# Ledger of designs, part 31: VH-VL binders against a5use3

Target 1, 222 residues: a5use3
Amino acid sequence: MVIHAIVPVKELHRAKQRLARVLDAHERRALSLAMLNDVLVALSYSPVSRIIVIGRDVETGHTARAHGAAFVIDQSAALNDALHQAAADIPDHAAALVAPSDLPLLGAEDVIALTCISGDKPGVAIAPAHDGGTNLLLVSPVVGWTFLFGPDSLTHHIAAARQRHLPVHLLRLPHLERDIDDIDDLIWLAQQPGDTSAQRLARMFLERKGAQLWQSSDMPPH
Key: E = the ipSAE of ESMFold2; O = the ipSAE of OpenDDE; V2 = 0.75 times the mean of E and O plus 0.25 times the DockQ between their complexes.

## First folded at step 14 (VH-VL; framework fv_rovalpituzumab)

Design e1 (at its last look DockQ between E and O 0.87; V2 from the best seeds 0.78)
Fold by ESMFold2, look of step 14:
Structure e1 (fold): chain C 222 residues (1-222), chain A 117 residues (1-117), chain B 107 residues (1-107)
Amino acid sequence: as target 1 above (222 residues)
Amino acid sequence: QVQLVQSGAEVKKPGASVKVSCKASGYTFKSYAMHWVRQAPGQGLEWMGWINTYTGNPTYADDFKGRVTMTTDTSTSTAYMELRSLRSDDTAVYYCARDIGWGMDVWGQGTLVTVSS
Amino acid sequence: EIVMTQSPATLSVSPGERATLSCRASQSVDSYVAWYQQKPGQAPRLLIYDASYRATGIPARFSGSGSGTEFTLTISSLQSEDFAVYYCQQWYDWPYTFGQGTKLEIK
């Protein structure tokens, strides 16, 4: 299976706006880029053949280039349109993997697991979000696929797969089910096991602002 | 190698329409959006809008909504801007320019449109 | 919409000297500012993007700086070919507005 990963990246100044009371614009930009870096690291150690980053920021392009990823200018800023734009150059017989840029705990093992449950056969593998959305989507083959991210996207993607006579495989990945949108999410990220770029930034930002990162009975993350 | 070549100068009467073409070469046309910018004599640059060359969907500045139409023909790698209900204050040089997300890196040579009664 | 205001309107400077051109945004535009040079009878030319990055082929004497609402274009050691009109443009959100221009003329 030949897999092309698509990583759509929101305009950095519009990302993580709910964090604006806690993080200034420079901090939110840095966090968004750190999350993108973490996703690209995970993908680079996975069985994907090519990574396509689609976005509209100079530094998003620099981050993509640093990982050997292709960078495509997002003409639409609408998620599903951007995905279709990026997928246009994927060969018909290849698979497409969609990985959002804001999954700071994504690991190569998650991508490997997703590819393993679909096998080397036509099909759709989905890592659902806890809210009825889609955290990861693998579609093989990509030809004719319609991306339907957004509210209730899990249901919509399952229906799209069935309409195309593609089997559906679901893989629950609880560590990916939380978006980083507010102060409580940032604290949660800082407390999870691991040492990703986003985690290091979260810990640094919270430490500078005097936030309590751990309960009195906890050991701090490494 | 990357080049935008625009159609020639136009002279129009008030109330008429003008359609300016912008032919791209040396790059993948559908990979970059196209902007239209005008410049009245002795004045600065005014952004008119842009068109998504992958979907064909335009976005117009408010001052031009209702009388501008931006289109593309992907088979000829050509963008078009049509301005209707021309007034004398529409006299300007009209430019197409390639979008790269953070600037306009390639510009057409400009098309002078003169609106005179 | 976001208003970009350039100052001064005209700057008279001798070759070999330094020129500093200013651009102010009506609201924060982060680093989302581009600078263009336009010579008589020519289309604009991209000089600087994202406030401080030099476009390909632009000489090192051109530099940009700023963030938020205040931006500058600096041209060190002016050359005869640098006398032109300079425009800033914000790329924060459409409409992608331009400043009104600064004319750099030989003293």
Scores: ipSAE 0.634, ipTM 0.848, lowest interface PAE 1.8, mean pLDDT 91
Fold by OpenDDE, look of step 14:
Structure e1 (fold): chain C 222 residues (1-222), chain A 117 residues (1-117), chain B 107 residues (1-107)
Amino acid sequence: as target 1 above (222 residues)
Amino acid sequence: QVQLVQSGAEVKKPGASVKVSCKASGYTFKSYAMHWVRQAPGQGLEWMGWINTYTGNPTYADDFKGRVTMTTDTSTSTAYMELRSLRSDDTAVYYCARDIGWGMDVWGQGTLVTVSS
Amino acid sequence: EIVMTQSPATLSVSPGERATLSCRASQSVDSYVAWYQQKPGQAPRLLIYDASYRATGIPARFSGSGSGTEFTLTISSLQSEDFAVYYCQQWYDWPYTFGQGTKLEIK
């Protein structure tokens, strides 16, 4: 199965606004780019054939190109419109994998797991978010699909799949389910196993700001 | 060569409408949004709005909402800007310009619209 | 809307000299600023994007700097073809407003 990955990237100055109380604008931008880097690294080691990054920032474009990804200039502020725009050049018969740029703990194994559960047959595989959203979406084939990201997107995507008579496969990936929106989330990220770019920044930020680290295994609710 | 070619100069009466065309060539039309900017004689640049050339959805500046309509014809790679209820202060050179996410890198040659009694 | 204010309104400089043009935003726009050059009877031309990157084909004598609310366009050694009106524009939020322009003229 040929998979094209789509990585939508919010404008950097608009990203991680909830962290404004903890991180300044520069730090938030750096974190967002680090997360994008992490996602692109993960995808580059995955069985995806092509990566398409869609956004509007120069740094986003630079990051995309540095990883050998195609860069599409986002013409809209709506995520689903951007996804459709990015998918425009994907062959009808190919699969599309949507991976948001703010998944700092995404690994190649996650993508592989998602592809494995879906198999080589037409279908939809979803990694749900904890809040009823969608962290990862794999659709095969991409033709005729409507992206429905947003609130309750899990339910919406499942319904869309069923309407098209496509089997649905769900894969829980707990390490991807926590959004990074506040200081507790940064602490959590810093405490997780691994050494991603985002984790390094989180650790650095917390050290710089004198935040206390706790030895807790806090996981997002399911 | 990437270029935008606009329609010719227009002379209109107050209350009339004008529709300016902008034909794109040398690139994939639907891959870049199109902006419209106007410039009154001896004045600066004024952003009017832009249109998503993939979806056809426009976004207008508040000052022009209700009077402006931006459209595209993907089959001819042409963007259109219609301004209605023209008044004398609408006299300006109107430009289409290609969006590259962080600037307008290609401009049309401009279309002079003169509104006079 | 975000207001972009350019200064000075007119700048008189001799050929071969350095020109410094300023642009101030009413609020922080990070690095989301572009500069344009416009000659009489012509459409604007993109010079600088994201505050400091030169557009394709723009000579090295043009440079942009700044972040937040203060931005500068510098022409290190003015050539005869550089005398024109220059505009800054913010891309931080729509409407994507322009400065009122600085006219660079021969001293």
Scores: ipSAE 0.858, ipTM 0.923, lowest interface PAE 0.6, mean pLDDT 94
ESMFold2 (binder alone), look of step 14: mean pLDDT 94; pTM 0.951

Design e2 (at its last look DockQ between E and O 0.84; V2 from the best seeds 0.00; counts 0 for: pae E 2.2 > 2)
Fold by OpenDDE, look of step 14:
Structure e2 (fold): chain C 222 residues (1-222), chain A 117 residues (1-117), chain B 107 residues (1-107)
Amino acid sequence: as target 1 above (222 residues)
Amino acid sequence: QVQLVQSGAEVKKPGASVKVSCKASGYTFKSYAMHWVRQAPGQGLEWMGWINTYTGNTNYADDFKGRVTMTTDTSTSTAYMELRSLRSDDTAVYYCARDIGWGMDVWGQGTLVTVSS
Amino acid sequence: EIVMTQSPATLSVSPGERATLSCKASQSVDSYLAWYQQKPGQAPRLLIYDASYRATGIPARFSGSGSGTEFTLTISSLQSEDFAVYYCQQWYDWPYTFGQGTKLEIK
């Protein structure tokens, strides 16, 4: 099965806003790029045939190209629109793997596991998020598929698969289920096993800023 | 080479509509959004809005909402900008420009639209 | 909307000299800032993107710097073809507003 990976990247200045009280704009950008790097590394060691990064930032483009990934300029900044845009050049019969850029603990083994559970037959494999969202989505074939990321995307993607008479496979990946959005998440990331780029930054930031003095209630308002 | 070629100058009466075309060549049309920017005589640049050439979705500046419609014809790689209910202060050179995420790298030659009684 | 303010309105400089143009944002735009050059009767041309990167084909004498709310376009040694109007534009949030422009003229 030929798999094309799509990595949507939110605009860097809009990423990790909940960490604004702890991390300045530069640090948040660095963290986001580190996470992107981690995802791209994982995908590079996975059985994906091509990686497509879609975003609007110069640094995102540089990062993508540095990893040999194609870079597509996001025309809408809406996730699902971006995904469809990125999928435009994927052959109809090929599979599409959607891997958001904010999965700092993604490993090649996770992608392999997802591909294995799906097999070589048409189907949808999903790694669900903790909040009912979707961390990873593997769709084969990509033709006719509608991306439905957002709130309750797990349910929506399952429903979409069923409507198209595609089997659904769920893969729980606990280490990916927690989003990195606030100080508690950053602490959690730093405490997990491994030494990803994002983890290194998290540890550095927490050490530098004295994260033990911060509380989850210190999150900036939206 | 990458280029944008716009339609010719227009002269309109107040209350009329104008539709400017912008034909793209030398690149994949659907891969880049298209912006529209206008410039009144002797004045600066004013962003009007942009269109997603893949989905057709649009975002317009507030000053133009309700009066402007941006569209595309992917079969001809052409973007269109229609401005309705024209008034004298709409007199300007209108530009289409290709979006590269962090700037407008290719511009049309501009279309002068003159609105006069 | 984010208001972009350029200064000075007109800058008179001799050929071969250094020109420094300013662009200020009403709020932080991070590095999401582009500079354009426009000559009479022509469409604008992209010079600098992301505050400091030169667009393709732009001579090395052009440089951009700054972040947040303060930005600068510098032309190290003015050539005859550099006398034009220069605009900055923020890409931080739509509407993607332009500055009012700085006219660079021969002293």
Scores: ipSAE 0.664, ipTM 0.868, lowest interface PAE 0.8, mean pLDDT 94
Fold by ESMFold2, look of step 14:
Order: C-alpha cells, then structure tokens, then sequence
Structure e2 (fold): chain C 222 residues (1-222), chain A 117 residues (1-117), chain B 107 residues (1-107)
C-alpha cells in the first residue's frame, strides 16, 4: 500500500490560544513548531512514502522541507478544505493518512499499527479522540473521500466510510487521545514518558514559569 | 517563469460593467489563491477581495460587496473580476496577484479601467 | 479591520544614504507583515515578507524589522532605482490591509 501522509498545520498565531494564560506568543509558536517536528519525525520512521505539510507560515514551510516533506500553501484556513486541497496531490489509488500536527506523542509504531489493521484492502482506519473526534485517519483509496474533521468527526467518518462501502477499523491509542490545549494538558505532556521536542519544551516552559513566579524574598515558607 | 497576464485597458460609461481577466502560467493555478487590488490615479493600493482557486470560494472587501464577482476557469488557469454599476470613482488600474500565504509575490501588469460619461 | 499607517508620507533622501520607513498597525500583527515597492507605471513588487525575510532577487540593502505594532523598512546605501513608493501590508487577519504608502524621493 502506498501511503501519503497529510499534516495540516494551523496558522501559528492562531494555534494554542488557550495556552496564552501561561505561554506568550513566542512560546506558543515554538511549541507548535516542536509538535510539528515530532509528528514529522514519527512519520519519517513509518511506512508512509510521502509527507505533505499544508499550512500558511514561513516557519512551517521551513520545518516541512527540513524533513523532506512537500509543502503546500493552505488557501482556505479551514481544516477540511485544506485536507481536500492536499489530497489532490495524492494518486487516486493511494491511501491518505491524516496526522494532525499537535500529536507530540505520535510514534512510528502508531502509524504501523494503523496500517496493519487496514492491510492492502480498501478501508478506513481511525484512531479516535476521547471526545468523539478523530486523531488519526487512514483511508484507502483516497479517491472520492470526504474529510469531515470537527465535532463528532468519528461518527461522521464512519458514516462516510459506510456510504462508500469501505470497512472501518478502530484503533484506540490512549497516548494520542489528549490534545495540548491548556495548562493541565501541558503539565500532562511534560509528565508522560518520552523525550519528544514538545515534551522537552513543555518541561522547560513549566520550570521557567514556575521558578519565576516569585522573587526570592516572596517565596512562601517551605 | 511564473506570470500573470491581464486583459487590456477598457473605457466604460457609468452604470456599465467590466470583466477583467488574469491568465496564469508557469505554476499550478489551483495551488494558490488570487487577490484583486486596485489603484486609482495617484492613490494607494485598495484590496478588493480574493478567490480560493481550488474551491471557488470568495471574500470581498465591504466597499465592493454587491457589485463585484470573482470567478475562475481552472481549465484555462484564468481568474476573472467583474465590477458592476460602474461609477466615475471606479477609474483605476486593477491588478491580480498570487497569494503565497505571506505576501503577493507575482502581480499582473494591471488593467486600466476608465469610467467617464 | 486592522489599519496600517505609514510615515512619513514623503521622504527625501540623497543617493548613497540610508532611508528608514515606518509602518504602524492598529493592533498586533505579530510578524505577519509584507513590504512592497512600486515604481511609476509598474505593478508593486514584493520586497519583504514575514517582517524581515527578503523576497527572491531583492538586494541585501533592503531590510525589514519589527513585530507587534511597529515595523521598519530600511534601505542602506540608496541606489537611483530605489526611489519609488513603498507599501506595507499585514497578513495577520482578513482583510489583509495595506498602508497608504511612503514616497521615497531624491533629495
């Protein structure tokens, strides 16, 4: 099976806005790029034959090219439209893997597992999110597929597969089920096993911000 | 070579319409959105709107909503801008420009539209 | 809508000297700013994108700086061909608005 991965990347200034409570704009941009880097590393060690990054930022393009990925300018800034735009570059008979750029704990083994349950036959494999969404989507063949990411996307993608008479395989990957959207998610990321670029950055940010909350004289007693 | 070639100058009376074409070459037309920008004589640049060349979706500046229609013909790699109900203050050079996400890197040569009674 | 204000309206500078052009946004646009040059009778030309990157083929004497609300285009060692009108444009949010322009003239 020939797999083309699509990695959609949100405009960096709009990404991770909930984290603005603890991270400034430069820190959020750096975190977003670190997560993209981690996803691209994972994909590069997986059975995908090509990686397509779609976005609108100069630094996103630089990161994509550094990993040998193709970079496509996102015209719409709407996720599903961006995915359809990127999929136009994929041959009709090939599979598409959608991997969001904000899965910093993604490993090559996750992609391998998803491809194994699909085999060489037409079908759809989904790693669901805990909230009824979709963390990973593998569709084979990509031709004629409609991407329906967003609220309740798991249900919508299952329905889309059924309309096309494609079997559906669900793969629960608990370490991917949490998005990094607020301070508790950042703490959770920092505490997970592993040493991704995003994890190292999260640990550094939390230590720097925590250590700098007080001057020495302002520190509470032990 | 990436190039945008626009249709020729037009002279119109008030109340008429004009349709300016912008033919793209040297790149994949559907991969980049297209802007339309105008410039009245001796004035600055005025953004009119843009069109998503993959979906056909458009966004128009408020001053032009209701009077402008932007379209594409992907089979000929051509974008179009039609401005209706022309007024004398619509006299300007009209440009198409390619959207690369962080700027407009290639511009058409401009189309002068003169509106006079 | 984000308003972009350029200053000065006209700048008179001698060839070989430095020109400094200012662009101010009505709200933060982070680094999402482009600069264009327009010579009489020509379409605008992209000079700088993302506040500080030079577009392909733009000489090193052109440099951009700034972030947030204040941005500067600097042209070191002005050449005769640099006397033109310069526009800034924000790429932060729709609509992607232009400044009103700064005319750079020979002193």
Amino acid sequence: as target 1 above (222 residues)
Amino acid sequence: QVQLVQSGAEVKKPGASVKVSCKASGYTFKSYAMHWVRQAPGQGLEWMGWINTYTGNTNYADDFKGRVTMTTDTSTSTAYMELRSLRSDDTAVYYCARDIGWGMDVWGQGTLVTVSS
Amino acid sequence: EIVMTQSPATLSVSPGERATLSCKASQSVDSYLAWYQQKPGQAPRLLIYDASYRATGIPARFSGSGSGTEFTLTISSLQSEDFAVYYCQQWYDWPYTFGQGTKLEIK
Scores: ipSAE 0.564, ipTM 0.824, lowest interface PAE 2.2, mean pLDDT 90
ESMFold2 (binder alone), look of step 14: mean pLDDT 94; pTM 0.956

Design e3 (at its last look DockQ between E and O 0.90; V2 from the best seeds 0.79)
Fold by OpenDDE, look of step 14:
Structure e3 (fold): chain C 222 residues (1-222), chain A 117 residues (1-117), chain B 107 residues (1-107)
Amino acid sequence: as target 1 above (222 residues)
Amino acid sequence: QVQLVQSGAEVKKPGASVKVSCKASGYTFKSYAMHWVRQAPGQGLEWMGWINTYTGNPTYAQDFKGRVTMTTDTSTSTAYMELRSLRSDDTAVYYCARDIGWGMDVWGQGTLVTVSS
Amino acid sequence: EIVMTQSPATLSVSPGERATLSCKASQSVDSYLAWYQQKPGQAPRLLIYDASYRATGIPARFSGSGSGTEFTLTISSLQSEDFAVYYCQQWYDWPYTFGQGTKLEIK
């Protein structure tokens, strides 16, 4: 199965606004780019054939190109419109994998797992978010598909799949389910295993700001 | 060569409408949004709005809402800007310009629209 | 809307000299700032994007700097073809407003 990955990237100045109380604008931008880097690294080691990054920032474009990804200039502020724009050049018979740029703990194994559960047959594989959203979406084939990201996107994507008589496969990936929106999330990210770019920044930011690190078993709800 | 070619100069009466065309060539039309900017004689540049050339959805500056309509014809790689209820202060050179996300890198040659009684 | 203010309105400089143009934003626009050059009877030309990157084909004598609310366009050694009107534009939020322009003229 030929998979084209789409990585939508929010405008950097608009990203991670919830962290404004903890991180300044520069830090938020850096974190967002680090997360994008992490996602692109993960995808580059995955079985995807092509990566398409869609956004409007110069740094986003630079990051995309540095990883050998195609860069599409986003013409809209709506995520689903951007996804459709990015998918425009994907062959009808190919699969599309949507991976948002704010998944700092995404690994190649996650993508592989998602592809494995879906198999080589037409279908939809979803990694749900904890809040009823969608962290990862794999659709095969991409033709005729409508992206429905947003609130309750899990339900919406499942419904869309069923309407097209496509089997649905769900894959829980707990390490991807926590959004990075506040200081507790940054602490959580910093404390997770691994050494991603985003994790390094989180650790650095927390050290710089004198935040106390404590052992926490806090995980997003399933 | 990437270029935008606009329609010719227009002379209109107050209350009339004008529709300016902008034909794109040398690139994939639907891959870049199109902006419209005008410039009154001896004045600065004024952003009017832009249109998503992939979806055809426009976004207008507040000052022009209700009077302006931006459209595209993907089959001819042409963008259109219609301005209605023209008045004397609408006299300006109107430009189409290609969006690259962080600037307007290609401009049409401009279309002079003169509104006079 | 974000108001962009350029200064000075007119700048008189001799060929071969350095020119410094200012652009100020009413609020922070981060690096989302572009500079354009416009010669009489011509459409504007993109010079600088994202505050400091030169557009394709723009000579090295043009440089942009700044972030937040203060931006500068510098022409290190003015050439005869550089005398024109220069505009800044913010891309932080729509409407994507322009400055009122600075006219660079021969001293």
Scores: ipSAE 0.846, ipTM 0.917, lowest interface PAE 0.6, mean pLDDT 94
Fold by ESMFold2, look of step 14:
Structure e3 (fold): chain C 222 residues (1-222), chain A 117 residues (1-117), chain B 107 residues (1-107)
Amino acid sequence: as target 1 above (222 residues)
Amino acid sequence: QVQLVQSGAEVKKPGASVKVSCKASGYTFKSYAMHWVRQAPGQGLEWMGWINTYTGNPTYAQDFKGRVTMTTDTSTSTAYMELRSLRSDDTAVYYCARDIGWGMDVWGQGTLVTVSS
Amino acid sequence: EIVMTQSPATLSVSPGERATLSCKASQSVDSYLAWYQQKPGQAPRLLIYDASYRATGIPARFSGSGSGTEFTLTISSLQSEDFAVYYCQQWYDWPYTFGQGTKLEIK
């Protein structure tokens, strides 16, 4: 199976707005770029043949090129339109993997697992998000697919696959089911095992804002 | 060689319309949005709007809504801007320019539209 | 709509000297600012993007700085070809508005 990954990246000044109560615009920009870097690292160690980053910022383009990814200018700043624009470059018979740029704990093994459960046959594999959304979507073949990210996207993508008579495979990846959208998510990210770029920034930001005292009151996992 | 070539100068009477073309070459037309910008003689640059060349969906500056239509023909790699109900203060040079997300990196040569009685 | 205001409207400077052109936004546009140069009878040319990056082929004497609401284009050691009109443009959100321009002319 030939897999082309699409990594859509929101305009940096619009990203992570729910974190604006805790992080200023510069900090949110840095966090978004760190998450993008982490996702691209994970994809580079996976069986993906090509990575397409679509976005609208200079630094997003620089980050994409640093990982050997193609960079496409997002004309709409609307997620599903951006995905369709990026998918236009994918051959009809190939698969598309959509990996959002805000999955800082994504690993190559997650991508491998997603590709393995679908096999080399037509189908749709989905890693759901905690809120009824979609964290990872693998569709094979990509031709004729309509991306339906947004509220309730898990349900909408399952329905779209069924309408096209494509089998659906769900893979729960708990470490990916949590978006980084608010202070609790940032604290959670800082506490997870690992040393991703986004984790290092989260730890630094929380220390500077005094959130360290709030973290120390939580029970550690064991 | 990335290039935008616009249609020639136009002379129009008030109340008429004008349609300016902008033919792109040297790059993948559907990969970059197209802006339209005008400049009255001796005055500054005025953003009119842009068109998504992949979907064909335009976005217009408020001052031009209702009078402007932006379209594309992807088979010929050409963008069009039509301005209706022309007034003498629509006399300007009209430019197309390629969007790269953080600036307009390639501009057409400009099309002078003169509106006079 | 984000209003971009350039100052001064006209700047008279001698060749070999430094010019400083200002651009102010009515609200923060972060670093999303471009500068263009326009000579008579020509289309504008992109000089600076994202507040401080020089476009391809733009000489090092052109530099941009600023963020938020206040931005500066600096041209060191002015040459004869630098006397032109300069526009700023915000790229934070549509409508992608221009400043009214600063004419840089020989003193």
Scores: ipSAE 0.674, ipTM 0.848, lowest interface PAE 1.5, mean pLDDT 91
ESMFold2 (binder alone), look of step 14: mean pLDDT 94; pTM 0.944

Design e4 (at its last look DockQ between E and O 0.89; V2 from the best seeds 0.79)
Fold by OpenDDE, look of step 14:
Structure e4 (fold): chain C 222 residues (1-222), chain A 117 residues (1-117), chain B 107 residues (1-107)
Amino acid sequence: as target 1 above (222 residues)
Amino acid sequence: QVQLVQSGAEVKKPGASVKVSCKASGYTFKSYAMHWVRQAPGQGLEWMGWINTYTGNPTYADDFKGRVTMTTDTSTSTAYMELRSLRSDDTAVYYCARDIGWGMDVWGQGTLVTVSS
Amino acid sequence: EIVMTQSPATLSVSPGERATLSCKASQSVDSYLAWYQQKPGQAPRLLIYDASYRATGIPARFSGSGSGTEFTLTISSLQSEDFAVYYCQQWYDWPFTFGQGTKLEIK
């Protein structure tokens, strides 16, 4: 099965706004780019044949190209519209994998697991988010598919699959289910196993913010 | 060569409408949004709006909402801008310009629209 | 909307000299700023994007700097063809507003 990965990237100045109380604009941008880097690294080691990054930032484009990914200029800044735009050049019968750029703990093994559960037959494989959203979406074939990211996107994508008489496969990936939106999330990210770019930044930011002032804080040094 | 070629100059009466065309060549039309910018004689640049050439969905500046319509014809790689209820202060050179996400890198040659009684 | 203010309105400089143009935003636009050059009877030409990157084909004597609310376009050594009107434009949020322009004229 030929898989084309789509990585939608929100405008950097609009990314991680919920972290504004903890991180300044520069830090939020850096974190977003680090997460994008991590996602692209994961995808590069996965069985995807092509990676398409869609966004509007110069740095996003640079990051995409640095990883050998195609870069598409987002014309709408709406996620589903962007996804359709990015999918426009994907062969009709190829598979599309949607991987948002804010999955700092995405690994190649996650993508492999998703592809394995889906198999080589037509179908939809989803890694659900904790809040009823969609962290990863694998659709085969991509032709005729409508992306329905947003609130309750899990239910919507399942329904869409059923309407197309496609089997649905769900894969729980707990390490991807937590959004990074506040200081607790940053602490969580920093404490997870691994040493991704986003984790390194999280650790650095937390150190700067004095999170180590709390005796109960078991933050790894970095 | 990437280029945008606009329709010729227009002379209109107040209350009339004008439709300016912008034909794109040398690149994939649907891969880049199209902006419209106007410039009154001796004045600065004014952003009017832009259109998603993939979906055909436009977004207009507030000052032009209700009077402007932006459309595209993907089969001819042409963008259109229609301005209605023209008045004298609409006299300007109107430009189409290709969006690259962080600027407008290719411009049409401009279309002079003169509104006079 | 974000208001972009350029200064000075007119700048008189001799050929071979350095020119410095200012662009200020009413609120932070991060690095989402472009500079354009416009000569009489011509369409604008993109010079700088994302505050500091030169567009394709733009000579090295053009440089952009700044972030947030303060931006500068610098021409290190003015050539005869550089005398024109220069506009800044923010890309932080729509409407993507322009500055009122700076006219660079020969002293």
Scores: ipSAE 0.802, ipTM 0.899, lowest interface PAE 0.7, mean pLDDT 94
Fold by ESMFold2, look of step 14:
Structure e4 (fold): chain C 222 residues (1-222), chain A 117 residues (1-117), chain B 107 residues (1-107)
Amino acid sequence: as target 1 above (222 residues)
Amino acid sequence: QVQLVQSGAEVKKPGASVKVSCKASGYTFKSYAMHWVRQAPGQGLEWMGWINTYTGNPTYADDFKGRVTMTTDTSTSTAYMELRSLRSDDTAVYYCARDIGWGMDVWGQGTLVTVSS
Amino acid sequence: EIVMTQSPATLSVSPGERATLSCKASQSVDSYLAWYQQKPGQAPRLLIYDASYRATGIPARFSGSGSGTEFTLTISSLQSEDFAVYYCQQWYDWPFTFGQGTKLEIK
């Protein structure tokens, strides 16, 4: 199985806007790039043959090239259109793996597990998100696939696979079920085991900004 | 070898329309959006809008909405900009330019459109 | 829309000297700023992108700096071919507006 990974990256100045109350624009940009770096590291140690980053920022392109990934300039505001644009360069017979750039706890083992449950046969493997979405999507073959990320995307992708008579495999990866979009997510990330680039930044931000970030959960510190 | 070659100069009367072409060569046309920018004589640059060459979907600056239509023909790697209901203050050089996400790196040679009574 | 204001309108300098051109945005555009050079009868030429990176083929004497609302284009040792009009353009959000230009003239 030949797998091409697609990593869509939102325009950096638009990313993580729910964090704007506690992180300035430079800090949010740095966090987004750190998460992208962590995802690309994980993919580089996985069985993917090629990584395609699609985005619209100079630094996103530099990060992609530093990991040997191809960089495609995103012409669209819509995630699914960007995915179709990136997939246009994937050979019809190959598989596509979609890995969002904001899963900083992604490891190569997660990608390996996802590829193993589908085998070398046509099919769709999905790592669901906590909220009814999709954290990872592996589609083999990619030809004719319609990407349906967004609200209820797990259900929509399962339906799309069934319409194409492709078997569906689900893999629960609890450490990936949380996107980093708000203050509580940032605190959660800082508290997880590991030492990814995004985790180091999250811990630095919490240290600099004091107890308010640590107390955003409904469990008080004392 | 990356080039944008535009159609020739045009003279129009007020109320007419003009359609400027921009033929791309030396790169994959559908991989880069296309901008349209105009420049009145002796004046600065004015962004008119851009078109997604993969989907064909345009976005227009507010000053031009309702009067401009931007399209592509991917089979000929050509972008088009049509400006309708021309006025004398539409006299300008019209440029197409390739989007790279952080700038316009390749420009057409420009098309002078003169609107006079 | 984001308004870009350039100063001075005209800058007179001698070859070999340093030129400093300013560009101010009406709101923060982070680092999303490009600079262009335009000579009479020619299309603009991209010089600087993302505030400080030189485009392909641009000599090292051109440098950009700034972030947020205030940006500077510096030409450290002017050559005869550098006398032109210079435009800044924000790339933060469409409409991708230009400044009104600074004309760089030989003194």
Scores: ipSAE 0.714, ipTM 0.866, lowest interface PAE 1.4, mean pLDDT 91
ESMFold2 (binder alone), look of step 14: mean pLDDT 94; pTM 0.955

